VH-VL binders against Mediator of RNA polymerase II transcription subunit 18 (MED18). Designs and how they scored, part 19

Target 1, 219 residues: Mediator of RNA polymerase II transcription subunit 18 (MED18), of Arabidopsis thaliana (Mouse-ear cress) (q9sjz6)
Amino acid sequence: MSMECVVQGIIETQHVEALEILLQGLCGVQRERLRVHELCLRSGPNLGVVSSEVRLLCDLDQPEPTWTVKHVGGAMRGAGADQISVLVRNMIESKVSKNALRMFYALGYKLDHELLKVGFAFHFQRTAHISVSVSSVNKMPKVHAIDEAVPVTPGMQIVDVTAPATSENYSEVAAAVSSFCEFLAPLVHLSKPSISTGVVPTAAAAAASLMSDGGGTTL
Key: E = the ipSAE of ESMFold2; O = the ipSAE of OpenDDE; V2 = 0.75 times the mean of E and O plus 0.25 times the DockQ between their complexes.

## First folded at step 6 (VH-VL; framework fv_roconkibart)

Design k7 (from j2 with heavy chain Y31S; at its last look DockQ between E and O 0.52; V2 from the best seeds 0.00; counts 0 for: pae E 3.6 > 2)
Fold by ESMFold2-Fast, scan of step 7:
Structure k7 (fold): chain C 219 residues (1-219), chain A 121 residues (1-121), chain B 112 residues (1-112)
Amino acid sequence: as target 1 above (219 residues)
Amino acid sequence: QVQLVQSGAEVKKPGASVKVSCKASGYTFTSYAMNWMRQAPGQGLEWMGWINTNTGKPKYADKFQGRVTFTLDTSISTAYMELSRLRSDDTAVYYCARDSYDFWSGYFDYWGQGTLVTVSS
Amino acid sequence: DVVMTQSPLSLPVTLGQPASISCRSSQSLVYSDGNTYLHWYLQKPGQSPQLLIYKVSNRDSGVPDRFSGSGSGTDFTLKISRVEAEDVGVYYCMQGTHWPYTFGQGTKLEIK
C-alpha cells in the first residue's frame, strides 16, 4: 500500500476482554493471533543527513517464520493534514527472506530497538479495510532473547488502528477510521501517534507518550 | 444449536489423497477459526492446524506442512482438510473443532463427530 | 514445541471416590496478557472429545461442579470430587499459549 491511516491508544489489561467483546459485536469477523518480533533499523550518516527508518517484522505465529520489511515515511504535511484527526503517511510493505537483516546491516543500517508484540487483531471491511490490533509491547534484555521479553508498560496494552489508503482516497479512509474511533471511545481513547522530525512514530514511543509516568498501572 | 458434521469414513491406499469435510451450523461461520486434530487408534490427540474462516488463511503444524491443505466454502459453511501422499501411519480418526471466540488462544468448545480414515494396501 | 506430560496415564478409581490428574508443561503457559491457556478435555469411549475446563479453572457450561481445575505456570491439576460412572474416559490437558497447540498424552480413568 502507498499510504496508511493510523491512530493509537492505550488500554488497561483488565479492560482488554471488554474491548474484544465490543469488537466482536461490530460484525461477524474472526480475531487473529498476533505475535510479531519487530526490529527497527535506522540509516547511518552515509545515507544522508535525514535518517530513515526500516522495520523488519517477523511473524512468529507460523511454523516457518516469515519476514516483512516495512518502510514508513513521514506524516502528511500542510493545512489539509492539520485538519485530519488521523495520522496519514506513506508506507511500503514487502515480504523478504531471513537474510534481510544482514542485508540492511551491509547497507549501513543499525538496530535502533527491538520489540515483541503479542495479542490479537481484527479486520473489518466497510467503507475502508480497517485493522485493529491489541497487543502487549515487550522488550528484550538481550538482542533476540524472545523468551526473556518483558512488558514495556506492565498492565497496559497498545491499541493500533490502521487502514491502507491511496492518494485518491485517504480522506475517505481517514474519516472511516475516525468514525471507528468514536465507536471505541468508551473503552479506549485513540489519537494520532506522536511525530518527531526525521523520526517515524513507533508503538513503544506512542505508549510512553500516552502514559505520562511511563511506569506501572498503579498511579 | 451449534453443530459440526463431518463426512463419512474413508478407506484409501498408500500414496492416495483424502479430503474430509466439516459442515458448520448454528453460528456465524466466519467468526470462529476451525481447527483440525487427529487420533491414531489407541493413541492421543494431535493438533494438525487451523484455518481463519474469515480470511481463508491456514496455519499448519510442522509435521503436516506440505502434505495437508485446509480450505473453505463459506457459501455452505464448510471447512475441508485434504491430506496427500497417505501412509499407513496416517490411519486415524480426524476431527474438526471450533476455536473459542471468548478467549484469545483457543479452547475447542464444539467438535465434529470424527471421520475414520484407514490407509491400507 | 511445548511438551505436555500427564500423570498418571492409567487411573483406576472406585465410584464415589475422588480422583486427581496432573499435567506439567515444558514451558510456562502464562501468556503476555496474564492469562494461562491450559484446558482440559474428556473423551468418553467412542465419542469426540468434549471441553471440561478452560483457562485453568473455568468450567464449561453444563460441566458438573464436582470437576475443578487448578495450577499455575507449568503445573496443573484436574480434580473430580466424587467420580460417577459417566466420568469414564480419557482426560487430556492442552495448552493454547504457544503455537503449535499441544496435548498431553492422556489419562485413562477406569472404574475398579
Scores: ipSAE 0.007, ipTM 0.538, lowest interface PAE 10.0, mean pLDDT 81
Fold by ESMFold2, look of step 6:
Structure k7 (fold): chain C 219 residues (1-219), chain A 121 residues (1-121), chain B 112 residues (1-112)
Amino acid sequence: as target 1 above (219 residues)
Amino acid sequence: QVQLVQSGAEVKKPGASVKVSCKASGYTFTSYAMNWMRQAPGQGLEWMGWINTNTGKPKYADKFQGRVTFTLDTSISTAYMELSRLRSDDTAVYYCARDSYDFWSGYFDYWGQGTLVTVSS
Amino acid sequence: DVVMTQSPLSLPVTLGQPASISCRSSQSLVYSDGNTYLHWYLQKPGQSPQLLIYKVSNRDSGVPDRFSGSGSGTDFTLKISRVEAEDVGVYYCMQGTHWPYTFGQGTKLEIK
């Protein structure tokens, strides 16, 4: 089973440069530019499984844009989830063509929201393969109009820390992620994200997150 | 070898409290949540809740909220269940059980031997 | 609370013959992640319960392959292909999909 460990936080834009310097020193690898158009799709009521969500990612920082799909499945639940400080969830990632959006609409998926993320990332190896990104999150006034994007939360940026995991090693990967995140205090507090989204809450994003989480699962 | 050893049987009067211990060995105590169940004489099993053995934060089934308290002493790998304002229908065998700490969780792979609590006037 | 109903409540079986225990839930046990959190335990005489099967059909380590679980939604079955003397005891199904966790009433298996 393919999984990921995830934590997320928010940092004020005025502190991003300090965080970048800290990450450069901690990670010992070259900073990468990040410019990604993210389309978040959710299965409609007629599919029966409400926890199925798909994220289509278009990497715009390449000469030819490339597309990736993430199938985000169920998260760790119950007492097991309580025992661990990061979100652990099923996730399958694949490279895809630009026709993937049309395919998911045909399967009954609906566009939940879309974002443009602009910033930087570090990818490095320790006890786990850890990725950390710091980005401004932007929304489009008109569907797919990325050149008209405006900040969702002016003055704030999102910090994402992720690492791939398996059913055999996720506790070790979670510990590695937690250990890494301790070095980022006091600049940013990282915690389990909302199961519904990975975005910084605003009035619109908070409403979307609450609507996605409002389906409620019991523990 | 994984073992859960509970404290001995107790006899209590109505209105009193009882505290049952569950000592774990053979595994990393703080990596697995601890569940509590009870079984009244001649009846089936009833789940009471769990405690996060890393943080000490409990969660209780609604029926027991306000009367039960889960605690732990991680230095001796021991979990405790205290039930207050005892009634005669609290007479049961009380079990601790280790949660199967994997992605799916919520099933119990090791159980204590049980502690009989008798409430009689 | 989700009611778990087992049938039969008493199951006398001839040694070496198959046995089947039904468990029905008052609500679907399919969780939002698509999994079904239905588990089986055996309580042998004078012992605490022990895990047999988790998530409908997965045998716990060390459980003989003559035990099998099946079912979906609200209707589940535990089968023993050839009953042995050591199989005597009370079998419980349990659901972990809905708060609070609930158990069936138990099925007492005995050799006749």
Scores: ipSAE 0.426, ipTM 0.719, lowest interface PAE 2.6, mean pLDDT 86
Fold by OpenDDE, look of step 8:
Structure k7 (fold): chain C 219 residues (1-219), chain A 121 residues (1-121), chain B 112 residues (1-112)
Amino acid sequence: as target 1 above (219 residues)
Amino acid sequence: QVQLVQSGAEVKKPGASVKVSCKASGYTFTSYAMNWMRQAPGQGLEWMGWINTNTGKPKYADKFQGRVTFTLDTSISTAYMELSRLRSDDTAVYYCARDSYDFWSGYFDYWGQGTLVTVSS
Amino acid sequence: DVVMTQSPLSLPVTLGQPASISCRSSQSLVYSDGNTYLHWYLQKPGQSPQLLIYKVSNRDSGVPDRFSGSGSGTDFTLKISRVEAEDVGVYYCMQGTHWPYTFGQGTKLEIK
């Protein structure tokens, strides 16, 4: 089974340069530009027994933008999930055509919210394939109006650390991600993404919540 | 071999507190959460909650929230369950059980021998 | 809370004969991952509970193959193909899909 290990945090914009320098040193790879149009779709009540979240991501930094669908499945839960510092969840990712959105609408999915993420990423291989992204979150005043996107989190950026895993190696991958996050701890606090993690909601979760509620306020 | 050894039987009066210990051996204590259950005489099993053995963060069943406290002594691989404001209906055998390493949910693969707590006036 | 209902509560069985225990949940135990977190425990007389079956049909290590679990959604069954003397005790189903974890009432298996 295909899985993903995830941790997330927020960083003030003024500290992003320092984080970039740190990441450059730690990862030993070149920085990549990140410009992603993200559509978060939610299944309607009639599609299945279990509500599923589908994310459509368009990489706008490519000469020809390509779409990727991410099926975000259930997360590890219970005492075992609490025992580890990394979120482990089912994740299936595949490239799709530009007509994928229409397909999902036809299947009964609805747009929950859309975002434009702009920043940079590092992709490197250690014990696991780890991706680190630092991005600002932007919203569109009008649906799909990417050019009119405005910051949802002015002064703040989201830090995402992800690593693909399987049912066989997720513990090892989670450990690798956790260890890597310790090096970033001086600049950014990374934790399991959760809308209920009390004191420090992730910027992404906060942004998603605000948009889902129809709120137009900035964080 | 994995073993969970609990403290001995306790007799308490109503309103008192009881603290039960569970010493783990045969595995890395901090790698598995510890659950607590109880069983009243002649009755079924009741889940009370668990404790993260690495961070010490507990999760309590709502029924016991505010009255039960899970703690750890990691230096001796021991978990503790303290139940306060004891009532007669708290009379039960209390069990610690190791949480399985399942991805989506837990079950209990190893159990302590149980600790009888008797609450009587 | 999810209510787990076992039947029968008392199960007298002749040695060598098969036994069957039913467990029903008040809600579906299918989780979002498609798995069903229904587990079976055996508590032998004077002992602590021990795991028999996890996730409906998986036998724990050391559990004889005469034990089998089946079911889906809200209806589950534990079967013993040939009851042995060592199978005496109280069997509990447990759901791990919903918080809080809840157990059935228990089924007491006795030898006739």
Scores: ipSAE 0.462, ipTM 0.778, lowest interface PAE 1.1, mean pLDDT 90
ESMFold2 (binder alone), look of step 6: mean pLDDT 92; pTM 0.938
OpenDDE, look of step 6: ipSAE 0.364; ipTM 0.757
ESMFold2, look of step 8: ipSAE 0.305; ipTM 0.678
ESMFold2 (binder alone), look of step 8: mean pLDDT 92; pTM 0.942

Design k8 (from j2 with heavy chain K57N; at its last look DockQ between E and O 0.44; V2 from the best seeds 0.00; counts 0 for: pae E 3.1 > 2)
Fold by ESMFold2, look of step 6:
Structure k8 (fold): chain C 219 residues (1-219), chain A 121 residues (1-121), chain B 112 residues (1-112)
Amino acid sequence: as target 1 above (219 residues)
Amino acid sequence: QVQLVQSGAEVKKPGASVKVSCKASGYTFTYYAMNWMRQAPGQGLEWMGWINTNTGNPKYADKFQGRVTFTLDTSISTAYMELSRLRSDDTAVYYCARDSYDFWSGYFDYWGQGTLVTVSS
Amino acid sequence: DVVMTQSPLSLPVTLGQPASISCRSSQSLVYSDGNTYLHWYLQKPGQSPQLLIYKVSNRDSGVPDRFSGSGSGTDFTLKISRVEAEDVGVYYCMQGTHWPYTFGQGTKLEIK
């Protein structure tokens, strides 16, 4: 019932300022700082027939860090998926307490990987609620060692465009996202992220997947 | 009101080609893939493939690969099916049908009225 | 190709009585997402096919409650609880799990 539309791209760091200016003009809202610790958890065999993806997001740009959980489900298939230029998938998101990580470990989830995303975002209403983020993606050499984070893709940043959708409106939302992305095409090529079964890909794997689509910014 | 209106019946000689049109109305044409089926007289249905109405990229069932071409004119919300090197066993009613646009897809919620193509000696 | 086999091929029924149509596939129709893409269409005399039931058991909008679908894996059934005159025609099952999509041979429902 709850869904999201997703596209991703990469942009060279030297072009990020131009993209920020373009987004400021298109969105008409103030940019927000983005500093998020993302923990990707995968289920063990005790929790179901197939593995599931849970992402815990800790917003570090708040006076007190706040936590959000995303449960990412299955994506659209077949001619329907072929027909749409964005990824449409089931997704449920909610606020959670700071104890969420311990709770998911107790339920049998395991940490697959973690990332630190640093950059900016725009959240706006056009014909749908669209969120755009531009961030450096960093990995930690030691678990939770945010101070030691190093870039996954030096000189490149990830552009994420997402919009919430429902089973009744996702075609309209997808069209709105696609139309919006066309205004960004001079600076960044946005396309469906890759989908894998089981373990969720890292930011490096996501960037490689976007490049393998035969489009996007060349290195 | 969703409608798919196909071009009229055709009579062809073996070796010729035929092009059937399917004009869509009452919905956003580029949101739904268009499928093509045929039905020989007194027989069952056979799926021929689909076309992505947003990009124009077709996918064909293996049996028809090399003889069938799906195309579009998006400006008039119209899909076309062209079948070449016609044989007498290509005599059938040809249907266009809209693929469902729910999360699962793969079933056909609206069908054209059908176009009889007769291939005679 | 997945072979879809319907039984019976001809089904004479008395108005007001139940009818049942079997559809069997040569392979499981369960897709990797756990869903089963088995659909039913009715082609009334002189008309194009129309959707009745999608994904085994879901009636399309406007389809009367007397139609129901059931089954799993490779064995599926369409039931009509009380046949009416407007139900005359040829019923087709179709699978959308495997490439290429394939239809059953059809079951012709007639009033005795």
Scores: ipSAE 0.286, ipTM 0.643, lowest interface PAE 3.1, mean pLDDT 85
Fold by OpenDDE, look of step 6:
Structure k8 (fold): chain C 219 residues (1-219), chain A 121 residues (1-121), chain B 112 residues (1-112)
Amino acid sequence: as target 1 above (219 residues)
Amino acid sequence: QVQLVQSGAEVKKPGASVKVSCKASGYTFTYYAMNWMRQAPGQGLEWMGWINTNTGNPKYADKFQGRVTFTLDTSISTAYMELSRLRSDDTAVYYCARDSYDFWSGYFDYWGQGTLVTVSS
Amino acid sequence: DVVMTQSPLSLPVTLGQPASISCRSSQSLVYSDGNTYLHWYLQKPGQSPQLLIYKVSNRDSGVPDRFSGSGSGTDFTLKISRVEAEDVGVYYCMQGTHWPYTFGQGTKLEIK
């Protein structure tokens, strides 16, 4: 089963450079530009007992932008999940056509919110393949108006740390992510991006809550 | 070998508090959450909640919210359950049990020997 | 809260004979991950509960193969192919899908 480990935090814009320097040192790789257009879709009542979240992501930094569908499934829960400092959730992603949105609408998905993330990312391999992104969250004044995007959280940026995992290695991956986050602790507090866990919402979650009809969403 | 050793039996009066300890050994204490259950005489099992043994963050069943407190002494791999404002119906054997480390958890693989708490006037 | 109902509550069995315990939940125990978190415990006389079966059909370490679990949704069964003297005790089903976790009433297995 495909999964991912995730932690999120918020950093003030004035400290982003310091974080970048730290990440550069820790990761030993060059940063990548991040410009991602995200459509967060929520399943309608006819798609099953369990609601699911589908995210369509377009990497705008590519010469030819491509879309990726990310199905965000259930999060690990219970005492075991609580014991782990990293969110572990079911996740599957795949490249999709530019018409994927239409397909999902036809399937009964609804647009929950739309955002544009702008910043940078580090991708590196240690015990696990870890991705760190630092980005501002922006909203569009109208649907798909990317060029008119405005900051949702001025002065703040979201730090996302993610790593793919499986049902077989999620513990090791989570541990790797957790260990990695310890190095970032002086600059940014990273935690599970979930309101349901009682964790303070991240900037992304806050942004989502401001843009969505249904309240807080785990991004 | 994983072992959970609980404190001895307690006799309390109504309105008092009781604190039961659960000392863990044979594994890394802070890696597994600790659950608490109780069992009234001749009755079934009742889940009370768990505590994150790394962060100390507790989760209580609603029934016990405000009356039970889970705490830790990680230096000696010990979890504590304190129940206050005791009533006669709190008379039970109280168990600590290690949470399994399955992906979605939800069951207990090792149990303490239990601690009888008797509440009587 | 999810109500777990076991039947029978008392189960006298002859040594060497099979035994079967039913456990029903008031709602589906299928979690969003597709798994069903129904577990079985045995509490032998004067002892603490011990895990027998987790997630419907998985035997815990050291549990004899004469024990088997089955079921889906809201109906579950624990079976003992050949009851032995050491199997005496109270069996509990527990759901770990919904909070709070809840147990069945227990089934007391005795030897006739």
Scores: ipSAE 0.415, ipTM 0.760, lowest interface PAE 1.1, mean pLDDT 89
ESMFold2 (binder alone), look of step 6: mean pLDDT 92; pTM 0.943

## First folded at step 7 (VH-VL; framework fv_roconkibart)

Design s33 (from k7 with heavy chain K57N)
Fold by ESMFold2-Fast, scan of step 7:
Structure s33 (fold): chain C 219 residues (1-219), chain A 121 residues (1-121), chain B 112 residues (1-112)
Amino acid sequence: as target 1 above (219 residues)
Amino acid sequence: QVQLVQSGAEVKKPGASVKVSCKASGYTFTSYAMNWMRQAPGQGLEWMGWINTNTGNPKYADKFQGRVTFTLDTSISTAYMELSRLRSDDTAVYYCARDSYDFWSGYFDYWGQGTLVTVSS
Amino acid sequence: DVVMTQSPLSLPVTLGQPASISCRSSQSLVYSDGNTYLHWYLQKPGQSPQLLIYKVSNRDSGVPDRFSGSGSGTDFTLKISRVEAEDVGVYYCMQGTHWPYTFGQGTKLEIK
């Protein structure tokens, strides 16, 4: 199983430029535009009582819509996992046809929500391959109305830090991500996302939770 | 300081392929995206696509999808553009250009000198 | 694709006089991040294009202050306050807001 190391944070839009300058100062970086239509699906009762999450991602800067499915699994557990400041979880990503949504509906999945993420990403090739995305998370007033998207949290943007890992190297990758978080700490507080059994948080849910009083999740 | 140096002029027959190189110097190669443009004689500029120099992921303009391939050799800070199944209307000067460091958004602060590709029988 | 239309296509100017080039886009160039990705390039005879103005109104490093850019939405202007001999060439507007990136047809500035 492939794995990923993940931390998330939130930043005021007015401070995004400062974060971008800081990220550009690192050696071996590459920036890119981010404009992604994300469909978050969850399993219905027919697939069991515990919810699971599947994300369908469409890069809107492609000549033709190209869809990627991302299935995120449970977080690593145990004494070692409790000591790690970075979320380590199983993850599968695959390219899929434009019929993927219809196929998941046929399998009993339901659309939980859809989002438009707009921003930028940086990729670092160091001891670990670390990706940092900074994006405005936007919701549509009606299904697939991309041109009418409005921010979920006006004036705030989400920061996602991810790095691919394997069962053999996840400790080293998690340490690299943790060190990277310390480098960004003066500008953005990155933390381990909260995950309940069988449910993986979305970017919108993470943004809403991080804006809650006291730095915890809302009820 | 910053330089992009392209390979020399090429003359090809219709149906052949051409591979143009763009060697970068004076900056960290993997910190900037590389874009490719062309200009037919007496005509305007046309964008062909770009490549992420860190990940190696290319993005092509629809008109060139299936005929063009962007690749990298990061060990020598060089980007390549290969155009296959050449036609006479592919005769043009081909340019590489570096995307700006300060923003992700498609303006090119340094350009290569250009490579003339002539396609004729 | 977004169509970029420049006017005039040929611009004869007397040395020391002002010059103005218009660029119109078929769609708004305001990106979803609030920025407008309209840029201006100059291609001098026998040379590669060079960046003059990025994001509507920002001069690139080393570009003389006689060059200025303005505009919003779909209508943009490049102005040269006092044309010098070294300003001869073809000027292109370019949009980076929508995929694929597109250029205007070019405006050839000549000394008369």
Scores: ipSAE 0.012, ipTM 0.565, lowest interface PAE 8.6, mean pLDDT 81

Design s34 (from k7 with heavy chain K57R)
Fold by ESMFold2-Fast, scan of step 7:
Structure s34 (fold): chain C 219 residues (1-219), chain A 121 residues (1-121), chain B 112 residues (1-112)
Amino acid sequence: as target 1 above (219 residues)
Amino acid sequence: QVQLVQSGAEVKKPGASVKVSCKASGYTFTSYAMNWMRQAPGQGLEWMGWINTNTGRPKYADKFQGRVTFTLDTSISTAYMELSRLRSDDTAVYYCARDSYDFWSGYFDYWGQGTLVTVSS
Amino acid sequence: DVVMTQSPLSLPVTLGQPASISCRSSQSLVYSDGNTYLHWYLQKPGQSPQLLIYKVSNRDSGVPDRFSGSGSGTDFTLKISRVEAEDVGVYYCMQGTHWPYTFGQGTKLEIK
């Protein structure tokens, strides 16, 4: 029953420090380091027309890695959805055991891609709880080979802006995220992640697609 | 004019719990993370963990996981550290310190005066 | 855990002479973002620690220029060009690169 509002963008590494200074200048803001191993799973083609996405997230800043599962549903659809500049989707996030991967494989999910994200995050509690993460996206030449991770797009980093919402307040939260995007526009262009196969994907989506094609990665 | 003022010294018996407060003034409380450290008599400094004062999310060093709890009361700009199941080797001066995120380094620019917690018979 | 090793542990110095403290880490302190999170603190007798140097070489506001930090990777140095009476205390290096944050064992600076 939970929802989230999401926008995403790309920033050159040389401009990251300027963005960080801008974010640090906001009242009530806290900076956190980010080092996350992300396994992105997708439902198989035989499970339905609309695919669902499951992300298994491992916080590598802990002495024993802790695991979180994030279930991502399809984007909000309908006449009103096309008027919103922010992606609104169903989302459930919870802590899980390290055996969660086996469970999803048993349910017919497959590993789409594997990433290591390194960077920082800021949290803002205003009209909505807005999280901003800025991270380099790195791929592994072998499944789980963290020490051998290399940047997917050297010199570029991903900016993710997310905010939790409910069916009763998603319009207000989306408006808050949209307003925040305008504030950051001089340094980074944030937009709704592409969900259509007929639309040119974002650099981040293209990078993820390249990684899932295997390259040097074994599955 | 930035100040971190901690609660007074405590004497506890083994197995008890202690709750130390750290009241901040002179800055926007929710703009800086709060870190907790301790120092046993005649020993060095040991980091216990931090808490994000805006989100309330704590992060604990593994040694203290399960025994320590960080909490906040943002209405009075106060952070708390509660340590349970006390042992004699928990005798130490406990410090709170402000994380100076302004410089992107996670270092501590202002410290509380310290709270001596003695755990004995 | 990253082990931080300071030397010397005891540093008697004559007033007005230079002093140098070494800090070595068991792992590189260069984070994946390119920054080195190595900091120095001074704890004067009966007082809380105070920040002296952050990110290897940056002096905190109000710290005299006779204090300087240098180093890279795993080997770091704090130097005092001319020791004054007010410099007496225990000096700690700290790493903020790896979880959990860890401190060196401390170097006690005393006037001979």
Scores: ipSAE 0.012, ipTM 0.569, lowest interface PAE 8.6, mean pLDDT 81

